# VHH binders against q09150: the designs that were tried, part 5

Target 1, 302 residues: q09150
Amino acid sequence: MRKEYLVSHIEENAHQADIYSLNVVAGNLWSASGDSKIKKWSIGDAEHSLVEEIDTPHKLGVHHLATSLDENVVVSCGFGQDVYVWNPETNEFRDLGNNAQHPSECWSSCISPDGQTIAFTSVDGRIAVWDNPSDCKISELDTKGKFGLCIDYSPNGRFIVSGHQTGQLFLISTETGRLFHVLSGHTSPVRSVAFSPGSTLLAAAGDSKMITIYDVLSGDQVGQLRGHAAWIFAVAFNPVGDLLLSADVEGKIKIWDIDTMECISTQSETDGAIWAVAWYKNGFIVAGADKSIRWYRAAATE

## First folded at step 20 (VHH)

Design r42
Fold by ESMFold2, fold request of step 23:
Structure r42 (fold): chain B 302 residues (1-302), chain A 119 residues (1-119)
Amino acid sequence: as target 1 above (302 residues)
Amino acid sequence: EVQLVESGGGLVQPGGSLTLSCAASGFPVSINALAWYRQAPGKKRELVAGITRGGSTYYADSVKGRFTISRDNAKNSVYLQMNSLRAEDTAVYYCAAYSYLRQSPSDYWGQGTLVTVSS
């Protein structure tokens, strides 16, 4: 059944440059931008209001952001491959990009739900897993030079998935530290991966203009979502896990019913790139090249 | 073919000024940030200044207040105005480009231009 969404709020010029990353956690929306700032916005009582503006040590902007469920551990990645791990309460940044034990430069990162482990992709194709408290490497997978563009940690803590320039995905078991599946289906760069909240499905999308849905345990493709006419840079499952949100570099936003594998809504408020998406409440949030954050709510109809 | 071409280097006296230019061409993807690095003899390459397409700037502490970076987004060009030059600024200066749409494992670099500050 088709579902309608309406723009409920636009925060014009929320940042002074492109907004590359959005994350909803612990009653806040986090935004990260090419202006080297990270901002927190309320999704609670004072909805849409700026809670905090964080000046980061990133020299050339921030393009990836990950947070632990309790907001106590944040990892941010920027252009020039600088990487910081920090606690938002203190804003004391620990520089991981110059660590001699990690010879490659990191591109994207994710954090385990409990904040204890951090995983990174790199330009040289290594996927590294680090113990956060001790700041030491636990394990590493060598993909033999396949530039890793995106990475996600499953909500149940049992899996890590990375998406690469070759179109391959590498699914790693955190319990064994070993490769669980190599997932095929994309032949172009994968720009976004996301686990479903139950950790049973994952979605991958990128330059192929399609979204592939995989069953995590079997590694089988269980669906393909076609309809975007441009590169897809962001996908996200809603908190229930029955809907997927996607957005492309031409400003098209789509919502997919995962049970039927059908598109149930398409929105287009801008023709500029949308780099980031997030679900909140009965709606969603997008941001991108126009430096603005757009909030959507579901209409009263099915 | 992707190219970054630096120009404007040379010999200058302490206290003098130079303007470095870098033109980027042949990029199949947009450029989100442009930067100048330098490498002095016996030292590692260091980031000197950077500028995003939105105009946000970064400067290393050693050059802050003396160097000014600017860019022309229409031509994918970056400039470094270097004032009050010191002997310590002697280095090969390199232009670099960064893109969020990046499809290659390597960053984009120019060949470098030599700046010598000496009497």
Scores: ipSAE 0.620, ipTM 0.807, lowest interface PAE 1.3, mean pLDDT 87
Fold by ESMFold2, fold request of step 23:
Structure r42 (fold): chain B 302 residues (1-302), chain A 119 residues (1-119)
Amino acid sequence: as target 1 above (302 residues)
Amino acid sequence: EVQLVESGGGLVQPGGSLTLSCAASGFPVSINALAWYRQAPGKKRELVAGITRGGSTYYADSVKGRFTISRDNAKNSVYLQMNSLRAEDTAVYYCAAYSYLRQSPSDYWGQGTLVTVSS
């Protein structure tokens, strides 16, 4: 069934700078911004009230944020090439033992659903897997200089995928610690990767202005979603896994039906870049360069 | 072509002042976080001052109260005003710009300008 989504709430100037990352977890929206703050917003009420504002130790802004499902572990990455792991209950930030100078610093991060492992991309093309309880690096894949721009952990905990400046994706088995597939299809930087909730599909998008869909186990490309006219910085599957949300640097938002591989909605509420998207129960949330958070909810079909 | 060009370095006596400039071409400074780093011989590069895209500033404890970072969007430039200079401030100073649109391993960095605070 075709669904229509309508804006239900706009939090104007939710941050003082671009909002680069959104995570929905445990009934909250987490937002991270170039203003060096992380904020939590209520999902369950129509006003989406600010629950908490966190001043981070990031000196030049926050651009990537990941949270464990229980909200006990948060990892954040900033423009100053700093990476922190922290507990939201205490706001005790632990600087990871990365002290290498640019360009060998981490860029993007993800965390396993249970919070036990954290994975990072780096500017020098290393993908590191870190054991959170023991605070040590447990494995590393060397891509030989391919700048890693995005990374995601599968919901079933069995795979990590990273997207790189070359257009390549590296799919790593967490069970074996080995490279599982190298996925081709993009020839330009990949800005966003996402696993489907069943962990059977993954989506990748970036500067090629297209979205590729892959079968995780086979590594086969099973679809291409074309329609964006600008770089795509965010993709996300809905909780069911039948829809994909995408957004580009010109402010276009598209919803795709994964069963048919067709675009079923295009919206444009701003002409500024949209850096981040997230789904919640029956709607989605976008944020970007205009510093605002826009909430959409499903509407009844006319 | 993207370029950052530092200027204003030189030899200065302790207690003196110096203004470093960094002119950007090929991108607007207004869409970036901007920073000054310094590197003394044999030491790692360290963040001295930063300004977020939202206008918040950061200063290392060793320079707080003495250095001021500023951005001039009209001149597409970032500045570091350095007052009450000390011998320990001797270093090559680099400006840097950080963008979420980054496509390559190198952030935007200048080649550096030498500041020598002597005797």
Scores: ipSAE 0.571, ipTM 0.795, lowest interface PAE 1.4, mean pLDDT 87
Fold by OpenDDE, fold request of step 23:
Structure r42 (fold): chain B 302 residues (1-302), chain A 119 residues (1-119)
Amino acid sequence: as target 1 above (302 residues)
Amino acid sequence: EVQLVESGGGLVQPGGSLTLSCAASGFPVSINALAWYRQAPGKKRELVAGITRGGSTYYADSVKGRFTISRDNAKNSVYLQMNSLRAEDTAVYYCAAYSYLRQSPSDYWGQGTLVTVSS
């Protein structure tokens, strides 16, 4: 069944550069940009007003952002392969890259639901898990040079998944710290991974222009979603887990029914790349190269 | 194929000025960030200046007030205006380009251009 979505709000020039990351947490939208700023936006008001602007110490822009559920921990990765942990309460930034124990060349990050664990991928193919705030390494997996482009933490806190340049996904058990699955299905870089809300499914997409859905426990492919004509840079499950949102470098946005594995909506309001997507309420948010944050709402359905 | 081509290096007297240029090519989209690094003999490579697509700039403390980084997004080019040059600025200067479309562990670096400040 087709679903209709309408643009409800556009925040023009939300940032001064491309917006690479969006996180919806605790009724707020967090955005990170190549302008080295992180911003917090209100979801509750119709205007989605700016709540907070953070000038990060990133020298060359931010491309990944992870926020704890309680918003007390914000982890950001920059183009300079620098990583910072920001404490909103104290307004302090911790430079993780300058620690002798911390791997350099981090690219993506995720944070556990409880905020006590931070995981990173690196350009040289490492997946490292660290305790926060002690900055003690819990575990590390070396893929032997396979660039880790994306990473996600399961909502139930039991798994971490990373996507790599080879198309492989590495699923790690947080309980054991060991590799749980190596998932295949892609042969080109995976740009985005996302767990379903119940942590039962995993979506992966990238340069293959295809989205693969996996069963987390079995590691089996559940489905493949085809329709994008360009590299996919973002995927996200809705809060219920029955829909998947995706966006590509040509600005196409697609919504997929996970049960039928069919595309039920396509948006194309922009020709610029969309780097990040997020769900909120019954709508969704996208951002990318046009520096705007675009809000969508579900239209009335029959 | 991604390429970075640097130019503008040379010999200059203390107090003199130079302008370095770097042209990036081979990217399907515009470069997100451009930067200049330098490596002096016997020293580690260091970030000198950086500029984001949005125009945000970074400068090392040692060059603040003397160097200016700028970019032309349409040309995917970055420039480093170096004024009041000092002997300690002598180094090979490297251009670096950063893109979110990165697919490999390899960074995008130029071959470098030598800047020698000497009387």
Scores: ipSAE 0.787, ipTM 0.906, lowest interface PAE 0.6, mean pLDDT 94
Fold by ESMFold2, look of step 21:
Structure r42 (fold): chain B 302 residues (1-302), chain A 119 residues (1-119)
Amino acid sequence: as target 1 above (302 residues)
Amino acid sequence: EVQLVESGGGLVQPGGSLTLSCAASGFPVSINALAWYRQAPGKKRELVAGITRGGSTYYADSVKGRFTISRDNAKNSVYLQMNSLRAEDTAVYYCAAYSYLRQSPSDYWGQGTLVTVSS
């Protein structure tokens, strides 16, 4: 399958600081930045107009953002260990950073597709699973001090995966609340994890400069994607699940064919770090240290 | 090799001013979110001022209008200008830096500098 992507729009200075997180949901792109703002952008037009700018209660910038599929639940994490859960329609923020039960020094978060369950990583290595409607902790896994840098919820709702400073990945069954697999392969911090849309594969990448692909049910490593020369901070499967997007701290963007495990495209648009990537139906989106959002669209080839 | 060093603390009378400095070595302040915290005897450590990488500032209500945080990237330093000081501002003041690139649980913290406001 031949896929070509070209830059279709650049929103220069979309934020006043680094853009650390992107999330595509319900016809919108959500961006989160070190300027403590979250912004919503339209996907459905060529100019990708700003829909909303949200002043957050984060004091030192926002570095992780997750949204439910219906956009009714947002979780955001910031520097200084700020964490909030909120509804964008009301902008009523619930501060979880001062919750005595968990998470202690939350770093990253994810949310189940239906918005009912939120999971957190923490600096002290606990992975907490939280029932959003009742505002109660459901379970936790103690990794014995392994700083959790990234986390993702599978699209089928059955698994949570976290990546840690040690290079380990912890795959948790949401049905049992217990550890399903410990995944090896990295010996350096894991910065990004992502499930495939069918929830059968997961990708992990970080400071080792490689991407590992695992079969979720078996826990077996089924591929390694090599070619980045710098730390990888973002990976994402496309909606079909046949392509993976990755980006590193030196501005390289790579697209990988999952069937062949080969790199099929490399873009070198900036020398600044790319912190975040996302796919949408028409292409993909990247953002990072240059404070800009770059939109790529699939090119017609017939 | 990586260090934050606070200076500029001391004894000052109520209504007076001090400038606290925080010199960074081994990393640039231009790529971090930066903050000043304080801890008075018997009190919890509190965030008093912060500056994001984009230049937006945060101030606790107790110091708003009296304290100013700033960053000098050329000198690799962070400052806290403290005006109209009150006895309640007496505390050890700490500089902190936060980085998205961190590889360990520890953020960067200084050792602290004591500010005493008394007549």
Scores: ipSAE 0.595, ipTM 0.812, lowest interface PAE 1.3, mean pLDDT 88

Design r42
Fold by OpenDDE, fold request of step 23:
Structure r42 (fold): chain B 302 residues (1-302), chain A 119 residues (1-119)
Amino acid sequence: as target 1 above (302 residues)
Amino acid sequence: EVQLVESGGGLVQPGGSLTLSCAASGFPVSINALAWYRQAPGKKRELVAGITRGGSTYYADSVKGRFTISRDNAKNSVYLQMNSLRAEDTAVYYCAAYSYLRQSPSDYWGQGTLVTVSS
């Protein structure tokens, strides 16, 4: 069944450059931008006021952001292959890029829900898992030069998945540190991966303009979502796990019913690329090339 | 095909000035960040200056107050105004472009332009 969403708020010029990452955690929205700033916004506030602006040490902008559930640990990746781990409370930044012990040329990162484990993809195709804050390497998988474009940590902490330039997904077990599955279904770069809230499903999308849904344990494809006409750069499950949000470089936003594998809503208020999406309450948030943060709410149902 | 073309390099006396230009083309969308690197003989390549699409700038300590980076987003071009040049600024200068749309491990680099500061 079709579902209607309405724009509830637009934060114009939220950043001075493209917004590449959005994270909703602990009642706050985190945004990261090519302007080298990270911002925190209030979800509970009707105006979604700016809570905090962080001037990061990133030299050439930020394109990836991960936050622990308790907001005690934040990991950011920047253009120029610089990576920082920091505590928002103290604003102390740890430079991982210049540490010989840490992987160089990192592109994307994710953090375990408890903040004790951090994983990275690298441009040269490595998937490295590290203990935080000891900075001890737990495991590493070398894909032999396959650029890792995205990565996600399962909510139950049992799995890490990365998407790569070849279209392959590497699913790693955090219990064994070993490769659990190599998932196929794409033949072009995967730009975004996301676990469902129950960690039972995995969504992957990218330049194929298609979203593939996988069963995490079996590795089987359980669905393919078709409808986008452009590269998809962001996917996210809602908190309940029955809906999937996606967005592409032409500014199209789609909501998918996971049970029926059908598109139940399409939004097109902007023609600019949307790089990031996130759910909040019964609505969602998008951001991208127009430098705004756009908030949507579900229309009242009878 | 993605191309970065540098220009403006050459021989200059100590204390002199030089302006480097770099034009980027072949990108499907706008470039996120542009930067200048340099590599002197026997030394590692180093970041000299960078500029985000939003206009945020970075400068290496060795060039602060002497070099100015600027960009024209409409032309996908970046410029490096170099003043008060020193012998230690002698290097091959490279233009780099950064895009969120990259698909391969390879960075986008120009061929480089030689800057020689000598009396």
Scores: ipSAE 0.790, ipTM 0.905, lowest interface PAE 0.6, mean pLDDT 94
Fold by ESMFold2, last read:
Order: sequence, then structure tokens, then C-alpha cells
Structure r42 (fold): chain B 302 residues (1-302), chain A 119 residues (1-119)
Amino acid sequence: as target 1 above (302 residues)
Amino acid sequence: EVQLVESGGGLVQPGGSLTLSCAASGFPVSINALAWYRQAPGKKRELVAGITRGGSTYYADSVKGRFTISRDNAKNSVYLQMNSLRAEDTAVYYCAAYSYLRQSPSDYWGQGTLVTVSS
């Protein structure tokens, strides 16, 4: 029913700068930081040992990271608009920059579960879709200048959603390559979007301090989660899809029951912003401005 | 109100040195990645040097070993020490700051300071 979560491990100073992105894949946690490093951490031991530290070609830090389910394809975005796709087995980076006739500044990225398709947002409001095997742009949606701040690929591979500075969300069908829905409900920047694992719901949050839940197929808003007092930069559904994790720039962490739309846990272990969250089998993980990774496990209830 | 103001440009002989300063107001440099760019006439703006929030530095191959970027959080400023200057270093130099809190298409850029390397 109700679950409490307690800190089970803190990796202090896991990076030398803010940790902006976390991804749990194939028994590892991936972290990306403003120090231009990507690090891989073990999920399977209590110490969550560092598995690998990757020096990236990003010149000014990494702020977005996406990985395929098999860990064979990674895409990373950095300050100064560097975008790379790479193979973790070789650490060979390919510059996947916008060198087309109309250069745009890429900001956020996502990758299909099988690693074959990569999507990007941009400062000029274009949403670009790339075929990874052929290294070419497949399609592009022009939002007419709406800075795209976040993007996610549905686990079933059928949809891409982007969140923008205007508060709008653009939901794209990957089968047709065309806009499926424009979702309203926010009028402030959307900082994080996430699909549920069944790909039937999506969550969006940002500077409005609220989280909206949408039914993917209908485009209808089906819930609104209120309780954060600061900007929300990260949301994530757990693997079952019954819980949503959210975190804000004042260090508050909330867990929401999606069936009831109620907050069932609030945690605060740091005063600094939390930029990234992720779930793992035993609980959840957060990271942010204090440069540390905090692991939480479910505890016995009272 | 956010502003970056470069200073320290001017005329210098080949082989000489110059220190560029960039003072920030309206935001702390400590929470940003910081960079110096340059733009010579007829060329696009190019990244010359960068410093991450964690303190790691980047230099373009054309300036590596001659230029040094640094940050002074107490003075809310970023610097570019330029040594062994060459004629090809002649350009307008711009400082820039990058923030994860960005809400608009515009990054923070200074107005530029001209560096001329000439005999």
C-alpha cells in the first residue's frame, strides 16, 4: 500500500560537478555530469561500486544521456551543443551534429529501446529523428521556435514526446513520423517527460510545480499531481508503472501512486537541486547539484 | 538582468601576451560552464577555450599551450590568458555562459572585445 524509503547508500562527490542525467540499464546506473564525464555504477552490490569512468569529448559538460536497452548505443548532449553517439564497448564517439543547411542547437535526446532510432530537441524548436544504423536524419517536426527542453521515447517504440519552454508537449507517432497530439496543461517550461512502462501514460513536469498525467492514445489529461513547492526537473515511472518519482530544485523527492493520484512519500536529504532520478529493482536513485548519488531502498512500513 | 562584459582587448605585437576578462552580473559564474569564443572577419564564431563547472578545461588545437582559461568565483569573472600571440589570433573574442536552468533560446553572451595582433 504505502511504502517508506530510506537512504541505503550515498556516493559522495560521485562527480566533480552537477549530475544532470541518470539512466538504469542492464544492471548498471549511468550518470552524466557537468564535469564532462559519464560514469557507470553497479546496481547489484550494496556499495554500488564504480564500474567505469568515461572521459567524453564534450567540452563544457554533459547534461543529457540516453542508452539503448542492451547498452550498445549511447547518445549524449552537452553544453555548447555537442552531440555524440557512441558504443560503450569501444568508447568510440561519433559526432552526430547538425551540419545540415539549417543548423540548430540540440538540447535533449532519447533513443529507441532497440537503439535504432535517436530523437533530439533543439533550441530553435525542431524535433529531429535519426536512423542510427544509416547515420542520417529520417524526419523533422518544426514547432516554429519552441525551445525543446526534454524528450522521451516510449518503451513500446511507438511514440516520442517532447516538452517545450511554452508548456506544450508534442507527441509524435514513430510509425507515421507525424504529429499525433499536441498536449496542453502547462504554460511554463516543461523540464521532464516520461512514458509509463506500458506506454499508455505519460507524465510531464516543470516550472509550473505540478505534474500532469496524460493518456497517450487519446491525448487527454487524466491526472494532475500537486505538492511540489519548486520547479520539477525530473520524473520517472517505476518499472511496474504504478508509481511516479519526482524531484525538485529545492531537494524534495516525492513518490506518487498513479492509481489514486496521491503523494505517498516525501523525502528531503539535501538542500540542493535534484536534476535526475531513476528507479531500480530495490528502490530509486537521485542525483543533482551536490555532485552525489543517493540510493534509496524500500523500508518496512509503520 | 544578466550581463557578461568582456575587457582587456587591444593591439599587441606578435609574440606578445594579453589577458581578457569577462565580468558577470545577474548570475554566479560558479554554477555555469564558461567559454571563450572568437570570430575573425568572414569566419564563423569558434570555440577557443572552455572550463566546465567541475574545473576541467578545453582548448582548441590552434591555441593549445598558448592560452589558459580560468575562473574566479569570488570576482564572478572568467579570464583568458593569451601568450605567444600570432596574427591569426586577431578576432573579436566573446565570453559565454551555459546554464541547465536555461528557459529561453538565448545563451548568455558578452558584446565582445577586439584583439589585434599586428607588427
Scores: ipSAE 0.581, ipTM 0.797, lowest interface PAE 1.4, mean pLDDT 87
Fold by OpenDDE, fold request of step 23:
Structure r42 (fold): chain B 302 residues (1-302), chain A 119 residues (1-119)
Amino acid sequence: as target 1 above (302 residues)
Amino acid sequence: EVQLVESGGGLVQPGGSLTLSCAASGFPVSINALAWYRQAPGKKRELVAGITRGGSTYYADSVKGRFTISRDNAKNSVYLQMNSLRAEDTAVYYCAAYSYLRQSPSDYWGQGTLVTVSS
């Protein structure tokens, strides 16, 4: 089975540096870049016009961005190991780095569906869960030096998963704050993790050039998706959960059928690294080293 | 292997100028940000200046108007032009590189170069 996608729009020079994060929330696209800017883009108009540009207090660029479903909370992680929580309503940034309990060298972040919990990974291998907006630490798991490269919050709010340099995934129960599973299957850094919309599956990918699909509750490996020839930096389930989007550092984009575990589409319009992907409607968005935001739509016959 | 090599440090009189250079190598892709830090005796290491790949710059308040950071993306090199140097600028200056392709807890730092401002 094959599926055709077409480039529908390219926003050239969307940022002045690499774009490392994309989030589709509440009908908007959020992008974060190494230029220390966060931007909000319209999904509803054909031109996908710029809605808002935020000059962040990050000194050395932004590489991770998490946005709550209601867009009331935005968390950004920077290359200087600085972390900020932004309130779009007040336009205030909270500096979490000044908290003595905050993990050193935070790298990635995710937000609970209700916006009340923020989780972080750190370079030194800690997974910390914080209450928002009190900025009180709820729990912390120490992996003992295993660099946490990525993190995601399950849509049902029950789990947090992080990917680490060892290839391990740590699945944490938000109910107990304790480790639920240690998932194996990779032996190299995991760069991206993503829950399915129903929170039943988990996808993980990274330097192994492979995507592993896990059953969240059992922890069992359901499948492995092979086809990428380079490190994978982004994976995302579509809203229905039957497709998975992935992208690698050589600019290859792949769409996978979760039922068949087969690649049904490959895009190769760029040779630059793609760092981030996101679904919107029946299409998807990618961004990376070429500083552009590229929008794709399913072909009309599909 | 990733390497950062600083150069240009030395002894200079107050009011003098000095240019530091740092060359980063061994990265699989270009570096997002390059920065200069300094550590004076008995003080914590502090960020002096940073520059993103896109050219966005940061300066510590203590060096604004006196120091200029620049970079060559093709060479993954960063430079720090230091003018109107003061005694309090005396420190070991370190170059740092930041990459999204980081795989380990170790930071990418140079060995440092000593800058001494003294009459």
Scores: ipSAE 0.794, ipTM 0.905, lowest interface PAE 0.6, mean pLDDT 94
Fold by OpenDDE, last read:
Structure r42 (fold): chain B 302 residues (1-302), chain A 119 residues (1-119)
Amino acid sequence: as target 1 above (302 residues)
Amino acid sequence: EVQLVESGGGLVQPGGSLTLSCAASGFPVSINALAWYRQAPGKKRELVAGITRGGSTYYADSVKGRFTISRDNAKNSVYLQMNSLRAEDTAVYYCAAYSYLRQSPSDYWGQGTLVTVSS
């Protein structure tokens, strides 16, 4: 049941500031940093070479990054509540913040699997769904001032979930555009939400130092994962959906078995905050305050 | 309680220099970016300069080459050296702090310090 992971690679000084977001898409790692840069790294080679460095128009750093599955659409959110949609193919940045119809209060974003829909949370508690590339608003839910700190799009494209400062999760049906569930279980800010690969489960974590697992359809809590001693800022299901990765502000990384709801691994190589995590192959990647990207692999003996 | 306190504002002649300081306190959190904004009478507040924790800087076109932003991470302080001041630089200057650990809709802003450039 216990599983050992080893550090396989460390990219020191991957960025010049904290790394707040990691996305693994199409064999690449995307990283976004408070230094206002977005970088693409190779997953295929052992050195995880830098593939591309993007000098974004963000002025005060980037803290959220969403990438479409085909890497044709990138959405980034900055500390200045500036939001850009970038097309790597055309190398064009669209400034959504300066659009009168698109409020400059967005904090987090996610992209639908087909890349045609972008959803945002806002600082003032709105959950807005927009069509891409028309930039037409499809729907909006107003939570009435509950800061939306995180958001995720289900892999099956049927749901959007956002986490908020109150600890509430709002699960929205993309079919109806309506609220599907209000999920409870936290009373402190939710910093990270993640759907399982099959879109059947939802994980939420944050300042409660606890991870709650929900059944998406019923809205029922199916588990609570306790063990972190600090605020959790990132959760992610592995590609198979049987493991959950989490990390907290004290640099603790935990792997959880979703079936048993037990922690099966803890990593403590850094004392700096880890803001972002991502799975790749049978390993995982973390990044945070120490400005490095750390790659882990499952031990060969297991 | 989180506080941002600006200082250094005042009256200066065109071509003169001022250094603004902002001290951030009460932050149990890491500050990613510190920035200076300004608001002139009858105008909207605008970003003047920003600096990330890693030292990356941004400057508005109107102040490039004249203003320099710097920060002391240990002191959670940010500075704005303003040289070759112009009448159009007259404004209330505000310090802002940005943190990923933000929990509320409110940004962290100072009360502002007035800079007046006039002969």
Scores: ipSAE 0.773, ipTM 0.900, lowest interface PAE 0.6, mean pLDDT 94

